# Designs tried in a protein design chat: VHH binders against Rho GTPase-activating protein gacQ (gacQ). Part 29

Target 1, 189 residues: Rho GTPase-activating protein gacQ (gacQ), of Dictyostelium discoideum (Social amoeba) (q54sl6r67to255)
Amino acid sequence: GSLPFLFEEELPTILVQTIDYLQLFGLQTPGIFRENGSLASIQSYRSLYDNDKPVNFPPHEAHVVASLLKAYLRELKVPLCTFEHYDMFIACESIADEKVKVELLKKVIAHLPPFNRKVMKYIFSFLQKVVENSNVNKMTPDALSIVFLPTILRPQANTDLEILQFTVEDSKSTKTLMSSILLNYDEIF
Short names: E, the ipSAE of ESMFold2; O, the ipSAE of OpenDDE; V2, 0.75 times the mean of E and O plus 0.25 times the DockQ between their complexes.

## First folded at step 24 (VHH; framework vhh_8ghr_2)

Design y4 (from x3 with Y110T; at its last look DockQ between E and O 0.90; V2 from the best seeds 0.00; counts 0 for: pae E 2.1 > 2)
Fold by ESMFold2, look of step 24:
Structure y4 (fold): chain B 189 residues (1-189), chain A 126 residues (1-126)
Amino acid sequence: as target 1 above (189 residues)
Amino acid sequence: EVQLVESGGGLVQPGGSLRLSCAASGFNFESSYAIHWVRRAPGKGEELVARIYPYSGSTYYADSVKGRFTISADISKNTAYLQMNSLRVEDTAVYYCARGYDEIWGDSTTSIFDHWGQGTLVTVSS
């Protein structure tokens, strides 16, 4: 068998702290993950995390905390969905039959590195709560796909301009990918 | 189908005022999308002028127009507005309404647009 401490890494502190905060203070926030918090505040918190300093978020900074989470995911050198699996995720969008699409998404996600899959499961479990509150926060699965999917799925690129160009083009070609994962969470994870 | 239709452009003398409208269809301003006004002056690139998230009321203005221009939205009419006061010759441009959102990338903010209107010409001339 496996030993729990040797074969399982803890979730990143920034991930747990931001999601804990957003579950408490962000679910009712209009435009959460779409509207940005103050760039200066985000940079300040980022510096604290970079220097291993304690971080405590005040109760009225949901946009800052959501922006910080997105920045963390976007700045990973290898995106959560990995570069290797990018084309496989994109190919799933071309499948018209939703049941077939979901079955293939399940297979692609199962082939991610185990830690990446664990983090995805954690994040998407939380995002279901965001969607459950969409009557107030206005963030439907499709709205989340547009703003959140680019933080975890992108092709290899050499410049920020190339990444932005793919984000715009990929939004057209991956419009429903995140919605399909969120609406079929139990089947996929 | 998402459509954005601008109106209200025209010829005005320096110091004058104009009000631009952007009538939207195919989506609801109660959504989380932003509405932007972007201008293109003759021989120049694009400049983001102002942006509003209609449901929350959050706004942004370029430094070149702060204090002179006001962006607003009427959710019941699904229409955004740009009130332009104290107009200057350098405000001469085609003004476009665009739907999208702003995103933070590293240490800067970038606007991402998925739908554009056809534009309305504003000419400020003595």
Scores: ipSAE 0.527, ipTM 0.783, lowest interface PAE 2.1, mean pLDDT 87
Fold by OpenDDE, look of step 24:
Structure y4 (fold): chain B 189 residues (1-189), chain A 126 residues (1-126)
Amino acid sequence: as target 1 above (189 residues)
Amino acid sequence: EVQLVESGGGLVQPGGSLRLSCAASGFNFESSYAIHWVRRAPGKGEELVARIYPYSGSTYYADSVKGRFTISADISKNTAYLQMNSLRVEDTAVYYCARGYDEIWGDSTTSIFDHWGQGTLVTVSS
């Protein structure tokens, strides 16, 4: 899949529905975005969305829905943070001064395509709520850096294997980005 | 520093039992990490044997070990275990403990690891 065109104003249905569901049933779920749901269930929902069929999530499928959201983002032809801006995000990680880091992040995010920035703002608003419940769900900013950030920030790759390798590498190299963005959400967005 | 230390391996006859331990340090089992047992048999690649999310108790088993192996975790001891019953010759391998998580990748599940133990040898032979 791909993100909508630059001039589209509406968020993708799958993003809205999955995030709405997770706000209700996922925030206090231990291991949300860490544990996978049923692969069969995920595939079923993917198929429904791919075929523009109506989707209704039952209350007990937080892991399925979370995995579905991650899969959707990961499988975008161009990641949310784009290939073009990948190096700039990584450069931000290397900045020791938090103030300088945040300023640069603000600039980098501001230079994203307008729709991408809108989607990112929407997602990170939700992720703030996830982190606020980390005492229950165990999903700290560090945890999200490992399991979620690679879905939206990755270098250009030609194969799934390369993407997987980058995911592992990114988990090591982008430890603070998630936290910096979440803690300075209002300033950045 | 994150460390994983396996123990409990050895020589056992077919049909016998072993209990492996994975003592973890540098992180808490109350976190969202999963503990995996991965084995490497001679001349073969790595095989995921079992996985547990200690904080939730959620477990996964490979089909090859279902009904015979049990993975567990003691949060108070920060230690994971693999109880291996009804051992077979084909279970012979170096068993590694690994920290990580499982990820949906396309139409399959893939394990992602960030730390490994040194492994413990399990030999099943008559």
Scores: ipSAE 0.701, ipTM 0.855, lowest interface PAE 0.7, mean pLDDT 92
ESMFold2 (binder alone), look of step 24: mean pLDDT 81; pTM 0.807

Design y5 (from x3 with Y110R; at its last look DockQ between E and O 0.80; V2 from the best seeds 0.00; counts 0 for: pae E 2.2 > 2)
Fold by ESMFold2, look of step 24:
Structure y5 (fold): chain B 189 residues (1-189), chain A 126 residues (1-126)
Amino acid sequence: as target 1 above (189 residues)
Amino acid sequence: EVQLVESGGGLVQPGGSLRLSCAASGFNFESSYAIHWVRRAPGKGEELVARIYPYSGSTYYADSVKGRFTISADISKNTAYLQMNSLRVEDTAVYYCARGYDEIWGDSTRSIFDHWGQGTLVTVSS
């Protein structure tokens, strides 16, 4: 017997809207995801999304929109890479052979919940375009790994200060992890 | 390896000027990193004085130094500078060059540093 087709859960509105904006206005922005937008603007947009109000981004706010995307990911109750898989992702960094590291990363990502994997695929597809423009925007895979990876991969912690401090220490041991995923996107996803 | 080497510190009278330099190696200022000047006065904690993203020219200054200090960068020399004018006794500190970036967490902005120089002493006294 034939089973009904299941529609995959739709991508979050804030994710789609920020990435759509950044594809138009952010790919050539120097320091995108590294430099911050106005904190007041970010908080204002966050409030609009929290209250299901319409959001329209004016031109030339790429740093604000990039900061908003990072804030959205960072503030998820369970990070995109999940707490369960945190140690497996960290262990991949210690693998010296890039081919073996990529094979393990593929397996770890395949074990993520299907929706998390779908969101990761969507985000990393966009981040490849950021890297393709790194000669102008200055955001190499390694630079993105430093500033973006903490928004999707973190251990459980009690306070925001502990999370930030933990991120700084772990970024020293995960400095190439995200770049391995970005540079091997087609094999991994 | 990444290395930051400060120079230009010394003894100066109140109202005087000094120019600090931070020569960087092991990375290029065209990269997306920021260069910070951080100072530690005797018996006090660290204070972020100024920060520049050399590739974009974006700058930040602490309120305590606005209008008196100017941060700049020369990409071709891979060197950042802190021009310190109208110096006061309370500017006396060891000044460190640090590489990193600024990040927004919740409702505040915090600086994250991955490399530090050795520091250069600035003494402002009569």
Scores: ipSAE 0.500, ipTM 0.778, lowest interface PAE 2.2, mean pLDDT 87
Fold by OpenDDE, look of step 24:
Structure y5 (fold): chain B 189 residues (1-189), chain A 126 residues (1-126)
Amino acid sequence: as target 1 above (189 residues)
Amino acid sequence: EVQLVESGGGLVQPGGSLRLSCAASGFNFESSYAIHWVRRAPGKGEELVARIYPYSGSTYYADSVKGRFTISADISKNTAYLQMNSLRVEDTAVYYCARGYDEIWGDSTRSIFDHWGQGTLVTVSS
């Protein structure tokens, strides 16, 4: 039987570097992912990554790096959780029974493209650490549902305005998804 | 339930001062939420005036109000304020407080809001 060539696609450099940095300097930063850093700085780093230039983040730029990570994820042509699976994720939110919800989430996530699932697993492992430090950084699962989840889960839209509208609406409709995934990380991934 | 209630609006002469208040309930200012002041002048669209993250004291001001307006927050009272000095006729508007956050969007920063107050009218007239 031909061993499936696990084409271990490498994680994007920007994802690895930003998360590595935030693990060191972002976990204890109040308002991480809620508060933006300097737009100029963010744009500068974006340019560097876009041009495949080396990037080194100095200390005390947690908000910049966090914003950079969100921007990167949001600007993907296809969101991490894909357009195809958006409705299924939203359907999970309406499930009252947590066990049933988790089982469905597990199935939905399992049906994501393998690379997307890998990236999601990587990101949510980091987000668990963020939530563990919520007493300092104020980023509860609910907070992350508002400011982070829309970057990886969104419907297909034709305009930026629509995306923004969906972001607000989804924030109201997906209050428990982040928590459910984070609290059941090992079962889901 | 999250509620925001503005107060302090009124009629003032050019060069005068007003202090607006935004009393918040249903959430804590110690959280990561930001409070924004947004104004709508007659016949004009919405304009972000100022923003504060109460937990950190981080503030933002529109260029049109820099040096004249000051946003602040009292965590103990769960209330945000907008001190408006050197008021101009063009400052005439309904002023709203809103809960939300600012997000990087392309080459700009955009405000995302989930709750609004009812607004308070500020009229600057001679």
Scores: ipSAE 0.751, ipTM 0.874, lowest interface PAE 0.7, mean pLDDT 93
ESMFold2 (binder alone), look of step 24: mean pLDDT 81; pTM 0.810

Design y6 (from x3 with Y110H; at its last look DockQ between E and O 0.87; V2 from the best seeds 0.66)
Fold by ESMFold2, look of step 24:
Structure y6 (fold): chain B 189 residues (1-189), chain A 126 residues (1-126)
Amino acid sequence: as target 1 above (189 residues)
Amino acid sequence: EVQLVESGGGLVQPGGSLRLSCAASGFNFESSYAIHWVRRAPGKGEELVARIYPYSGSTYYADSVKGRFTISADISKNTAYLQMNSLRVEDTAVYYCARGYDEIWGDSTHSIFDHWGQGTLVTVSS
């Protein structure tokens, strides 16, 4: 890996700031990651980050901040799970034996670039807290799989329409993939 | 098996009212899914009319129906409703109930649906 993948302070500012906010203000928010914040607010914050301006989130913007985190992940030129490992992740879903699926997921994640694995560990640690509060926020592991997985796992494509088409097709075939990772976090990471 | 069954359509005069129902089975309204009402008028594509997340009560209305239509949900009956008041000839369409969610993609909001009802016809005419 590259030197940025060796240092803890290399976590992107937007990632740390959005997750810190959501840990304080988002865990009890009904439909977090499923409902959207205001598009205008999301675009305003994106502009601030794009221009390296200070960002301070007021209270009561959990949907905006969750939407911003998803947008950040979706817009990475190479998705967090990488294009190289896409087919390996998809293949894990077809494994009926949960123990075997989890063992393979651990191996695939271990082969990600070290920085990508570090970021995944950080994000999924937080998402465990979201599911721990699912009785209030209504976001079960399966619900998160539907809305969050497309932000980190996608095939290589040339257009936004193509990406949306793959998201729809893949959501039907990867329904429980994130659930398996979330429910087996300690074994996988 | 997820199913959505619409009812309540019919012929009505301009200025009249109708109430559409969408009875759901195979999933629980306490889940994080949204229920949408989508209409298709003659010669037009699909138009999102209204959307509700039943668990939170969060709603959306198209500008064309705002103030005239009300979407609601009864969690205990697993049923969503569209109360349509002050109906106009332009409201003539087949109305569909659909399950899914809304997602911001690029600079706009897109609705993603995984299940549809069969539709109910609303005709507004003298």
Scores: ipSAE 0.591, ipTM 0.823, lowest interface PAE 1.8, mean pLDDT 88
Fold by OpenDDE, look of step 24:
Structure y6 (fold): chain B 189 residues (1-189), chain A 126 residues (1-126)
Amino acid sequence: as target 1 above (189 residues)
Amino acid sequence: EVQLVESGGGLVQPGGSLRLSCAASGFNFESSYAIHWVRRAPGKGEELVARIYPYSGSTYYADSVKGRFTISADISKNTAYLQMNSLRVEDTAVYYCARGYDEIWGDSTHSIFDHWGQGTLVTVSS
């Protein structure tokens, strides 16, 4: 088992601010993470973060902020679940027995870099709240598997087009992973 | 099983109107999916024409059809529509209904589709 290294590294500001905002204004927003926000707005905020400028989101920009969060995660040089562990996550999807699947997921996640695991734990805690409000926001675990999971779990690719293609393929092959992780959050993390 | 069935295509004169329908089954329009109209003209690639998220009513139109086309959805009928007015010869194409959603990658928006209809031919000719 991976040693529980408590890395006192702070979470990225963009993650904290976007998730904090979405907890207030995004949970009850229909189509959150499904509908795009204004591209211009997203780019504007991205520029602010890239230049370490202060960012303040107005109350009516849930889709923008959600898209910003997705973009940030997707554009990481190494995805949150890392390229190294991609195949293991995909292998988990093929396991029919839920208990066995969860045990393997626990092991795989435990072997992630400590900071990545910390960030993942933070994000999935938020995503649990999103799913809890799925009656309003329409974002079920299955929906999140399609539109969110590819942002943090993807194979190595050289172009945005390849990433997009993998996203489409992964949406077909990772239907249950999001649900398995969310429903067994306490056991896994 | 998810199915999309287009109807309403045909021959029309320039300046005329058509209304396309997309009857969906196997999923509910109250879900977070979007319905897209995509057309393929002879010798050309696919073009996104319009998109609607039925549950919210959010719509998108290509610049080429803005002001002339209207996309709508009837949740009770699980059917999407494309009202096409002021049709032009360049609107001639096979029109497909597709389920999916839009995604932003970099500085561009991409449409992601998981199901397609069989298409309906729209011919605009004098």
Scores: ipSAE 0.602, ipTM 0.825, lowest interface PAE 0.8, mean pLDDT 92
ESMFold2 (binder alone), look of step 24: mean pLDDT 82; pTM 0.815

